VH-VL binders against Peroxisomal protein 2. Designs and how they scored, part 2

Target 1, 213 residues: Peroxisomal protein 2, of Schizosaccharomyces pombe (o74758)
Amino acid sequence: MTHNTMLQRFNGLLEPTHLYIVSVVAYSACNRPDKISGIAKEAMEHVGPSIYPKLREALVKSSPLVGFPRTINSLREMTTNIPPPFPDEFARAADADIDTGKRGKIYFEKTYGKVTQRVLRSMQSSSLDLANIALDYAYGKVLSFNEVVSPLETSLMIIAALVPQDVNPQLRGHLKGALNHGATKEQVMSARNIALEISKECGIQFKGDIETL

## First folded at step 8 (VH-VL; from j1 with heavy chain T28R)

Design j4
Fold by ESMFold2, look of step 10:
Structure j4 (fold): chain C 213 residues (1-213), chain A 120 residues (1-120), chain B 112 residues (1-112)
Amino acid sequence: as target 1 above (213 residues)
Amino acid sequence: EVQLVQSGAEVKKPGSSVKVSCKASGGRFSDYAISWVRQAPGQGLEWMGVIIPIFGTANYAQKFQGRVTITADESTSTAYMELSSLRSEDTAVYYCARDLWFGEDYFDYWGQGTLVTVSS
Amino acid sequence: NFMLTQPHSVSESPGKTVTISCTRSSGSIADNYVQWYQQRPGSAPTTVIYEDNQRPSGVPDRFSGSIDSSSNSASLTISGLKTEDEADYYCQSYDSSNHEWVFGGGTKLTVL
């Protein structure tokens, strides 16, 4: 028997919505936009058209981690090869009237818990400007928006984005952070292992063992 | 197997400097921080500072600011602690410890210790 | 700057339970994780409790850690005391204001 779908390949490791989010983001991080359309089609067939906005948002949310060029190509692949089942909208339109900096700080603090200040200080010791950009932009404007993709789903997406990049310190923080956002240990390890398997398929060369929970 | 192996004992004169090495094996050096802790004879543990190799930056305890320099060489997986302007009160065992700094907040492995004796 | 204050020494008979306290002088003990290290004579320290109450692999379950916000202290509890538990014990926590690790003064545990 041949396992040709993501659902068959990773049977039972994650519920389907989480599997598809992790899969599209992992392939995007591996610079494999060519894989995105097939996964999105499978997702819509199995879960229904309502998953399409979630996959789009997961890819958008991944952009501070994956980088804009790979994210642009992944979104273009999805939108040009699959008729969107719903009109595209500016999901963050309501953010114009809220303090996203405060929302980002709260999200950052929930991710890191008691180690928040040490993590913030370590980023600041590299660059004050980068630390402010990470907090205000990555967390404030991007990651802390949860109207389409939940904090739990966002944490799984982050793991999928980080595994291919071979960045164990940041991955370690987000493996633990996913628990803080309500993921089970099993969900976290499944997301990590799926992303690792996709990374190996894509030819990613790791310099050592990938962090675990 | 994770190990932290430190350089051998040193005898130094007051006013000089000492540089202690800590070679890490097992795991990837840049994934962890290295903290330095000293213990004078009959005394408790005293944190001196840390280097975070992925950032290439060090932080020092206020007490040692200006006298201690902590560096890392990623190619040899080795951290160094240099203490200058030595005094007899600096006689101590100096430990390196692997410091989990991102997502976990504790020391998981310790070096064997390096005795530094400062005598005139 | 805060300090972590421990009793200088504690003693107890084999098989019984001992508690070592670690009191934070300013700010809340609950703001940062507390670790506990064991140091046997002539040896480097080893971790017996991390993140307030977690045991590293190989540390027996008779070692436990706890936080008491009302007394602003952490505690290391060793039940079923054995003679090999005789050691110095240090608590540790992170000072977020000064970005430093702080150790307690240490407690000598004697098993008689």
Scores: ipSAE 0.538, ipTM 0.811, lowest interface PAE 2.5, mean pLDDT 92
Fold by OpenDDE, look of step 8:
Structure j4 (fold): chain C 213 residues (1-213), chain A 120 residues (1-120), chain B 112 residues (1-112)
Amino acid sequence: as target 1 above (213 residues)
Amino acid sequence: EVQLVQSGAEVKKPGSSVKVSCKASGGRFSDYAISWVRQAPGQGLEWMGVIIPIFGTANYAQKFQGRVTITADESTSTAYMELSSLRSEDTAVYYCARDLWFGEDYFDYWGQGTLVTVSS
Amino acid sequence: NFMLTQPHSVSESPGKTVTISCTRSSGSIADNYVQWYQQRPGSAPTTVIYEDNQRPSGVPDRFSGSIDSSSNSASLTISGLKTEDEADYYCQSYDSSNHEWVFGGGTKLTVL
């Protein structure tokens, strides 16, 4: 499915910026960096050059979920094929002066709401180290940073990252979490469905039904 | 359609053990948790514990800690609850229930129940 | 640790509205989601309300859930009462302090 087709299909449900954010992250998660540059170019043509930093940041934010290797490859493809004037920036420079751990905790709690403690316990039960790294690094340093990509957009991006991985338990949490960050059901489902479509395009095999709202 | 089918009724002597099975069908077994809940005759529901098959971890109510063991076999989509050192007070209908983990926080499907009678 | 307290029984005529309360003994009722389960005689429980006020598919809109922080209680309301609604109803919530599911004592609803 072309992005134009996706835009038409999800018109009124998901704005173009979000669609492209979801798309690049989904392809990244599918280990298809070859798709990233074309999508980025299309996004810039349709939405404007201002979307480029968002796409870059969305890929960066996806790294704890998608993995650094795939994310690096995706960013490489995008950055090598998109000419200036979009230089690389250290967007998180100001984070050096704040407690990102605290920020991450707040973000985590907002994401999971009333099930926060249950989710936290589940993570801790598997590995205390992993749980702490997830909170301090993934949520603290990466996901809770909202200067470029908003919490709502981040939630949609997370969904896009998880769907191709066929991880329903985590997806379930973040589908609901997206609502807590202000996404509509339509937006959440659109992100999910786009990611699913891309996954299928990429030949991802699922164990069964993909989690839904 | 999701279904949880439990093993049949058991009659046990005090001090013995019972192992009840709960086979899930119609869904992705590994994506959910299985909780066990019992109900003594004429009494209310009592949560015993939960297993998250994908994690291979089980949590138990403090009351049953040391006596209950919950396991899961992903290959057969079956959860098990074993209760040892049985007492007359353990006479109850035992239910398995699918527990939605991480997102929605409730038991959406229940087994039909297994009556366990402990008598001398 | 907390307990959930329900009335032992409630009764009402068909077509009327009945409310079953579930009071949390400590902590805030709003801290964790409340679920309601229906158990008809000789049957396994079924979910009628989850996450305070959500209805599963197939549950009629006659069933509704609410939370009252002032009384630290949850309520199940059944409007347009039908004979088929006669059952035991249990509230449930997660205790984050000990990581256990807690059930109320159950309420027997009799349709007169």
Scores: ipSAE 0.840, ipTM 0.924, lowest interface PAE 0.7, mean pLDDT 95

## First folded at step 10 (VH-VL; from j4 with heavy chain E104Y)

Design n2
Fold by ESMFold2, look of step 11:
Structure n2 (fold): chain C 213 residues (1-213), chain A 120 residues (1-120), chain B 112 residues (1-112)
Amino acid sequence: as target 1 above (213 residues)
Amino acid sequence: EVQLVQSGAEVKKPGSSVKVSCKASGGRFSDYAISWVRQAPGQGLEWMGVIIPIFGTANYAQKFQGRVTITADESTSTAYMELSSLRSEDTAVYYCARDLWFGYDYFDYWGQGTLVTVSS
Amino acid sequence: NFMLTQPHSVSESPGKTVTISCTRSSGSIADNYVQWYQQRPGSAPTTVIYEDNQRPSGVPDRFSGSIDSSSNSASLTISGLKTEDEADYYCQSYDSSNHEWVFGGGTKLTVL
């Protein structure tokens, strides 16, 4: 028998909310927006309508990793095929009153701990512009916002976004970083393994073994 | 299984150059950095520099800046360290080490070492 | 630059416990992770402790690492000392200001 639901397929690997976040982001990163609405419907049926804004935010948060085009298509599939249970709002409106650059730096430092300056120096050696954009935009405005999706949930989402991209150095940092944001080793490995299985289903060709804890 | 295999021992004259190779196997070469460390006879370990193959950038210890060049060839999974203007003080065993650099402070594997002897 | 200072030698009998210190000359030892490497005579170094107190797979739990901010030092402790532990031991940490790895001078452990 073929497993028809995400819960059946990945039974017991993650709690349902985490499973659905990882799943929608992994399929989005694989350029499979056609899978998103089915997963979101299952999530709402099993968890309830309160999961819808979390899935939307997880997809939004994934955009610096997945790219805007795939994220737009994934959000459109969800919005078009599922009546929103709540009004959509500009969740980050309150960020106008805070220093998001500082918030992003704190998040970056939490992710990498004592390795922070070495990682930052490596990014700056590649491109000063990209390093600055990563800190101010990706970390500052996107990843460090935790009003809807927690830092732990964000770390699992990041793993799900990175596995399909076959980028072991960045994945390595975020596997460890997830522990720093409160995930257990079991949660981290489950998120990785779910994303890997989804990637294989979607036909992603890996050049070798995918990084692990 | 990860292994770093270095080229064989060399005898060089003062003023010449030496190029030591370090071939990595196990894992994906571009996922890691390669650091070079030397050890003069009876002395301690001295870090020389690192190459990060995915960025193609090298960083050198200040002491060796201008005399050392570290490169990588991703197609052969091989890093190289070239030391120029050799002096007798450069007689040492030269090691390569795999550096996880992104997310960790950890040299997880070392090459067997390459003895370079500088004498006339 | 900072330096990492280790005792030149230590000795201890089999079955006993030895501690090797690694003192940082400027800046805080706690700001950067400390690694420890073992080098047996005629062999390449191997890692016995990484990131202050973590053991690689295959390293016995009788090897441990610690950080003491008050003395600005790291320590490698080897309990249940065995003759195979006779080696040189090096600490290492990252110098963020100069972007270099720094090794301590090394400690020769003799098991008598």
Scores: ipSAE 0.685, ipTM 0.862, lowest interface PAE 1.7, mean pLDDT 92
Fold by OpenDDE, look of step 11:
Structure n2 (fold): chain C 213 residues (1-213), chain A 120 residues (1-120), chain B 112 residues (1-112)
Amino acid sequence: as target 1 above (213 residues)
Amino acid sequence: EVQLVQSGAEVKKPGSSVKVSCKASGGRFSDYAISWVRQAPGQGLEWMGVIIPIFGTANYAQKFQGRVTITADESTSTAYMELSSLRSEDTAVYYCARDLWFGYDYFDYWGQGTLVTVSS
Amino acid sequence: NFMLTQPHSVSESPGKTVTISCTRSSGSIADNYVQWYQQRPGSAPTTVIYEDNQRPSGVPDRFSGSIDSSSNSASLTISGLKTEDEADYYCQSYDSSNHEWVFGGGTKLTVL
């Protein structure tokens, strides 16, 4: 499906900016960095150059979920084909003076709401180390940073990152989590469905039905 | 449609062990948890423990800690609950239930139950 | 740790409305979701309410759930009571302090 077709299909359900954020992260998750530069160009043409930092940050934010290697490749492809007016900025410079652990905890609790403790326990049951790293690094340093990509956009990006990985338990949590961050059901489902379409395009094999709201 | 089918009724002697099975069909077994709940005759529901098959990790109610073992076989989509050192008080119908995790806090499907009778 | 307390029994005539309460002994009832399960005689439990006030597919809108923080209780309300509603009803909530599922003692609903 072309992005024009997707824009038409999800018109009024998902903003173009969000559509492009979801798309680049979904393709990144599918290990298709070759698609990223074209999407970025299209996004800049359609929405404007100001979308570029958001796409870049969305990919950065996806790294704990998608993985650093795929994210690096995606960012490289995007950067290679984008003109110089967007320098490599260190957006998180101000975080040096912030308790990111606390920020991450707050973000985590908002994401999962009343199921926070159960989710945390589930993570801890697999590995205490991983759970701590997830909270301190993924949620603390990465996902809770909202200066460039909002919590709502971050939630949509997370959905885009998880769908191609066929991880329904995690997806289940973040589908609902997106609602907690202000996304509408339509936005959540749109992000999910776009990611699903991209996954299919990329030949992702699913074990069964994909989680839904 | 999701179904949980449990093994048949058991009659056991005090001090022995019982192992009840719960086979899931109609869904993705590894995407959910399986909880075990028992109900003594004329009594209420009592949660025993839960397993997350994909992780192979189980959590147990304190009351049954050390006496109950919950396992899962992903290849057969089957969860197991083994209760050792059986007592007459363990006479109950034992239920497995699909436990949604990470996003939901309820059991959406239940097995038909397995009667375990402990008698000398 | 907390307990959930339910009335032992309630009864009402067909067409009427009944409410079953579930009171949490410690902590806030609003801290964790409350579920309600229906168990007809000789059958396994089935979910009628989840996450305080959500109905699964197939559950009629006569069933509703609510939370009252002032009384630290949850309530299951059944309007337009039918004979088929005669069953035991159990509330459930997750105890984050010990990571256990907690059930209420159950309420026997008799349709007169």
Scores: ipSAE 0.863, ipTM 0.929, lowest interface PAE 0.7, mean pLDDT 95
Fold by ESMFold2, look of step 12:
Structure n2 (fold): chain C 213 residues (1-213), chain A 120 residues (1-120), chain B 112 residues (1-112)
Amino acid sequence: as target 1 above (213 residues)
Amino acid sequence: EVQLVQSGAEVKKPGSSVKVSCKASGGRFSDYAISWVRQAPGQGLEWMGVIIPIFGTANYAQKFQGRVTITADESTSTAYMELSSLRSEDTAVYYCARDLWFGYDYFDYWGQGTLVTVSS
Amino acid sequence: NFMLTQPHSVSESPGKTVTISCTRSSGSIADNYVQWYQQRPGSAPTTVIYEDNQRPSGVPDRFSGSIDSSSNSASLTISGLKTEDEADYYCQSYDSSNHEWVFGGGTKLTVL
């Protein structure tokens, strides 16, 4: 058996669509845009061209976590080497008619459940502006849009974005939050472990053990 | 392994202050909060306050506001609780506890406790 | 600003089941997670239930937690009682308005 594809390397840990979402976001977070096109090509060969919009949206959704510069480079790598099989569209065009702040608040509350106020208090203790931007922008406009990438897929993507960044408190909240969005413990741990192995491959230096369920 | 080791027992006079230390090991100190809980002889548990080391932010129970100061030193992985204007009612065992403050609601590890006796 | 009220003591025989109640005085018990701590004589507390009904690693499945919104209470249930379960038990919940942890008064469990 050869372990040169993501599917072979991580055999049986996640269904293929979830594996490819986790993989492209983890490599993007590691600043390895050069890895993205190979993974996207593999994904289209094994799942079909319909996965391309999901990978693009997963990368877009990762931008509040990974940062715009790394996200831009990852998206450019993918589109340069694998032309989109469908026309690109402004997926969030209908959001102009929607209270995305309310949508984001509901998503945030689903993620954290009864601990919502403690998490919000923690963000506010750092900066009231940052807490507001996180709710209105990251949750409201980005993460709570689930028409292309589901809440479960979004949660796995968030884990993949956070592991390389070595941010255990935030990762801890999202490992649990993925369960709240319908992921199984096995799916959460697989996403975390895949992202951790990708991080180690990419030379990420961790200051200690990475959070777990 | 996660371990919280507290400073030794102390005997203090009324009106003085006490500072109890709590050294954390077996995890990354900045990833967790440290709560302080006391227990007077034969009495129940009473939460005093919490420090979140990565933010340096402390919150105190209203009962102790103005008398308690909780701090942390990341370089030594140590939290401190200082209680001032001591009275005989402050005789208690003082515990530190590791608080999963982000995403979870509970204390997963406790220190061994520090007996503080306030007597003239 | 709420209190958590527990019975002062409970006794049951080995092998039986005991339930310890924790009643919230104002606001809903369901608004915030409830934790349960065990404290054996001379020892520091340990967590036996967190977030209403979850068990930490190493806690036997005979410990369970539940929430009853109609009586505004939480319950710790210990089945198959063993003499080593003899301890004080405290419920705890978060007061979101004051940003404080609140403990119940404690329940002394005697196994005889």
Scores: ipSAE 0.626, ipTM 0.836, lowest interface PAE 2.0, mean pLDDT 92
Fold by OpenDDE, look of step 12:
Structure n2 (fold): chain C 213 residues (1-213), chain A 120 residues (1-120), chain B 112 residues (1-112)
Amino acid sequence: as target 1 above (213 residues)
Amino acid sequence: EVQLVQSGAEVKKPGSSVKVSCKASGGRFSDYAISWVRQAPGQGLEWMGVIIPIFGTANYAQKFQGRVTITADESTSTAYMELSSLRSEDTAVYYCARDLWFGYDYFDYWGQGTLVTVSS
Amino acid sequence: NFMLTQPHSVSESPGKTVTISCTRSSGSIADNYVQWYQQRPGSAPTTVIYEDNQRPSGVPDRFSGSIDSSSNSASLTISGLKTEDEADYYCQSYDSSNHEWVFGGGTKLTVL
């Protein structure tokens, strides 16, 4: 599906900015960095240069989910092929002066709501180290940072990152989590469906049905 | 459509063990948890434990800790509940239920139940 | 640890509204989602309410769930009572302190 077709299909359901955020992250998750620059270029033309920092940050935020290698490749491809309209800044410089762990916990709790403890226990049961790293780093330092990409946008990005990986249990949590961060059902499903379409385009093989709201 | 089909009724002697199976169909077995719930005759529901097949880990109610073992075979989409050192009080219908976790916190599908009778 | 307490039985005539309470003994009823299961005689339980007030597909809107923090209770309300609603109803909630699912004692609903 072309982005124009997607824009038309999801008109009124998903903002163009969010559509492009979802798209770049989905392709990154599919390990298709070759698609990123074209999407970014289109996004800048359609939305304006101001979307570029959001795309960059969305990819950065996706790194704990997609993985650093794929994220690095996606960012490299984007920055190499598109002159950045804004210089790369260390957006999280101010985080040095705050408790990002606390911020992450708050974000985590908002994401999972009443099932927070159950989810946390599940993570801990898998690995205490991984659970701690997820909370302190993924949620604390990465996902909860909202100066460039909002929590709502972050939720949509997370969905985009998870769908191509065929991880329904995690996707289930974050589909609902997105609602907790203010996304509408339509936005959530749009993000999911776009990511699903991109996954299919990328030849992702799913074990079965993909989680839905 | 998702279905959970359990093994047939069992009659056991005190001190013996019983192993009940629960075969899932119509869904992605590994993406959900399987809980076991029993119901003594004329009594209420009692949660026994849960397994998350993809993790291979099970959690048990304190009451049954050391006496119950829940396992899962992903290749056959089957969960098992084994209860040892059976006593008359263990006479009950045993249910497996699909336990939605991470997003939905309820049991959405139930097996038909397996009657286990413990008698001398 | 907490327990969930339900009335043993309730009865009402067809067309009327009945409410079944589920009181949590400790902690806040709002801390964890409450589910309601319907069990007809000789059958396995089925979900009628999940996450306090959500209805699964296929469950009629006559069924509703609510939470009352002041009484630390959840309630299942069945309006327009039908004979087919005669069943045992169980509330359920997750106990984060011991990581166990907790069921109420069950309520037998008789449709007069």
Scores: ipSAE 0.848, ipTM 0.926, lowest interface PAE 0.7, mean pLDDT 95

## First folded at step 12 (VH-VL; from n2 with heavy chain W101Y F102W)

Design v2
Fold by OpenDDE, look of step 13:
Structure v2 (fold): chain C 213 residues (1-213), chain A 120 residues (1-120), chain B 112 residues (1-112)
Amino acid sequence: as target 1 above (213 residues)
Amino acid sequence: EVQLVQSGAEVKKPGSSVKVSCKASGGRFSDYAISWVRQAPGQGLEWMGVIIPIFGTANYAQKFQGRVTITADESTSTAYMELSSLRSEDTAVYYCARDLYWGYDYFDYWGQGTLVTVSS
Amino acid sequence: NFMLTQPHSVSESPGKTVTISCTRSSGSIADNYVQWYQQRPGSAPTTVIYEDNQRPSGVPDRFSGSIDSSSNSASLTISGLKTEDEADYYCQSYDSSNHEWVFGGGTKLTVL
């Protein structure tokens, strides 16, 4: 499906900016960096050059979920084929002066709400180190940063990152978590469905039904 | 449709062990946790423990710590609960329940129950 | 650690409304979600309310859940009571302090 078709299909349900954010992250998760530059070009044509930093940051934010190798390749393809309209900046430079661990905890608690402790316990039961790294690095250093991509947009791109990986437990948490960050059910489902469609396009094989709200 | 089917009734002597099985069908077994809950005759529900099959680790209620073992076999979509050093007070119907985790925290499906009778 | 306390029994006539309370002994009832399970005689429990006030598919809208922070309690309300509603009802909540599930003592609902 073309993005034009997607825009029509999800008109009124998902903003174009969010559609493009979800799309680039979904393709990245599917290890299809070849699709990223075309999407970025289209996004800039429809939304304007200001979307480019958001796409870049969305891919950056997806790195703890999608993995650094795929993220690197996606960003390389995007920046090589689509010259950035603005110079790249170290957006997180100011994080050196704040407690990102604390920020991450707050973001984590916002995401999971009343099930925060159980989710945390589940991670800890798997690996104390992984749980700690996830909280301090993934949530603290990466996901909770909101100057370029908002928490709502972050939630949508997280969904886009998880769907192609066929990880229903984590997807379950973040589908609901997106609502806690202000996303509507329609936005959440749209992000999910777009990611699912892209996954199928990319030949992703699922073990069964994909988690939904 | 999701179903949890448990093994049949057991009669055990004090000091022995019992192992109850819970086979899941109609869903993705590895995406959920399995909790075990028992109910003594005429009494309320009591949580015993939970396992997340994909992790292979179980958590137990303090009351049963050291005496209960919960395991899971992903290849057969089956969870097991073994209770050792049985006492008369362990006479109860034992339930498995699908336990949503990572976003939700409730039991959405229950097994039919397994009566375990402990008598001399 | 906390306990959940329910009345032992409640009774009401068909068509009426009944409320079953579930009081948490320590901590805030609002800190963790409350679930309600229905158990008819000779049957396994089934979920009627999850996450304080959500109904699973198939559960009629006659069933509703609420939280009252002032009394540190949750409530299950059944309107338009039917004979089929006669059952034991259990509230449940997760204890984050010891990572255990806690059930209330159960309430026997008799439809007169």
Scores: ipSAE 0.890, ipTM 0.938, lowest interface PAE 0.6, mean pLDDT 96
Fold by ESMFold2, look of step 13:
Structure v2 (fold): chain C 213 residues (1-213), chain A 120 residues (1-120), chain B 112 residues (1-112)
Amino acid sequence: as target 1 above (213 residues)
Amino acid sequence: EVQLVQSGAEVKKPGSSVKVSCKASGGRFSDYAISWVRQAPGQGLEWMGVIIPIFGTANYAQKFQGRVTITADESTSTAYMELSSLRSEDTAVYYCARDLYWGYDYFDYWGQGTLVTVSS
Amino acid sequence: NFMLTQPHSVSESPGKTVTISCTRSSGSIADNYVQWYQQRPGSAPTTVIYEDNQRPSGVPDRFSGSIDSSSNSASLTISGLKTEDEADYYCQSYDSSNHEWVFGGGTKLTVL
């Protein structure tokens, strides 16, 4: 019936740029790419065309968490239904000249602080190969690239990606990790609560309470 | 509210084994690890090992490797610690503790403890 | 492996401040978080500090934790000391090389 803007629905919970990043990633994680172009249109109207590359990058960054298929469809929905205000560029082109493995390690250590080795051990106990892929690919190539969205914004989008997946241990780590990347407790809880509300709207069924700070 | 309730006291002979239970309530059991810690009479705390129930994997302190088995049953929200080849020096109170494990170094709740007496 | 060394006992009067030290024998105390546990006679331990200086819900703010890299030690400080604070206190830290938790030997706090 009456459509509320994301800004109205979540009045005052996050600044607009953060709200739009969290929203598009949460809907993508819920496999609702059909929701993304409307949010991107609202974001461009409210913030301006400069938000478009941020939304694109947030979705790209979500791919290790959300998975390639949902991410592909979410990006396609946005680019097909909203003319890009800027050319599509290979944002990570300069990564060819840097040690992304080192960048990823630093980012991973910032996220987890002194618990880094215990988290790494937990991934290794599942699979040594998975742990190496997580460090080299997810953290090295994807999450630690912060030229377009900041570490704080990246942390909020990670929360948005994880809430719909009902994975409390990993969500717990990233709720705390967002603080380590400069988010306030209020920003972290807002991102979590927005993603939870979007998840419920999308029909996600949870096995119990979702982790909190 | 979160609670860890352990099985009752036991008296064992040297060379036997003991299996202590730890029933968790007030949370999603598979979202946490369960560590086991013992304390001999008048002595300090000693970590024995941990189970991460969703992975079904346990890690043990080197001192107890080969003698301790830690398991979990998600359907009853219960962790177990079994110590074999008991000796008189294994007389202790055995505690379970809930460990957030992913992203935290934090044992947030402890069981009441289970006294195991190994009669020599 | 490393050891965590604590004084065997400390005592202080009600209303005063006491500090319990926890010195790491090898490697840096700052590399891994330090936790502190309180154990009253006949009771299970409870966590009073986790991750160097964080207080669980319900733990009074008169309990604080700190790290001193120069002495390679952690400290638990209890201000406004109360008789109910009389207990054994243990520090704990993670041994990343052996993937084991290490406890300090414990400190008996007497409130006179």
Scores: ipSAE 0.768, ipTM 0.885, lowest interface PAE 1.1, mean pLDDT 93

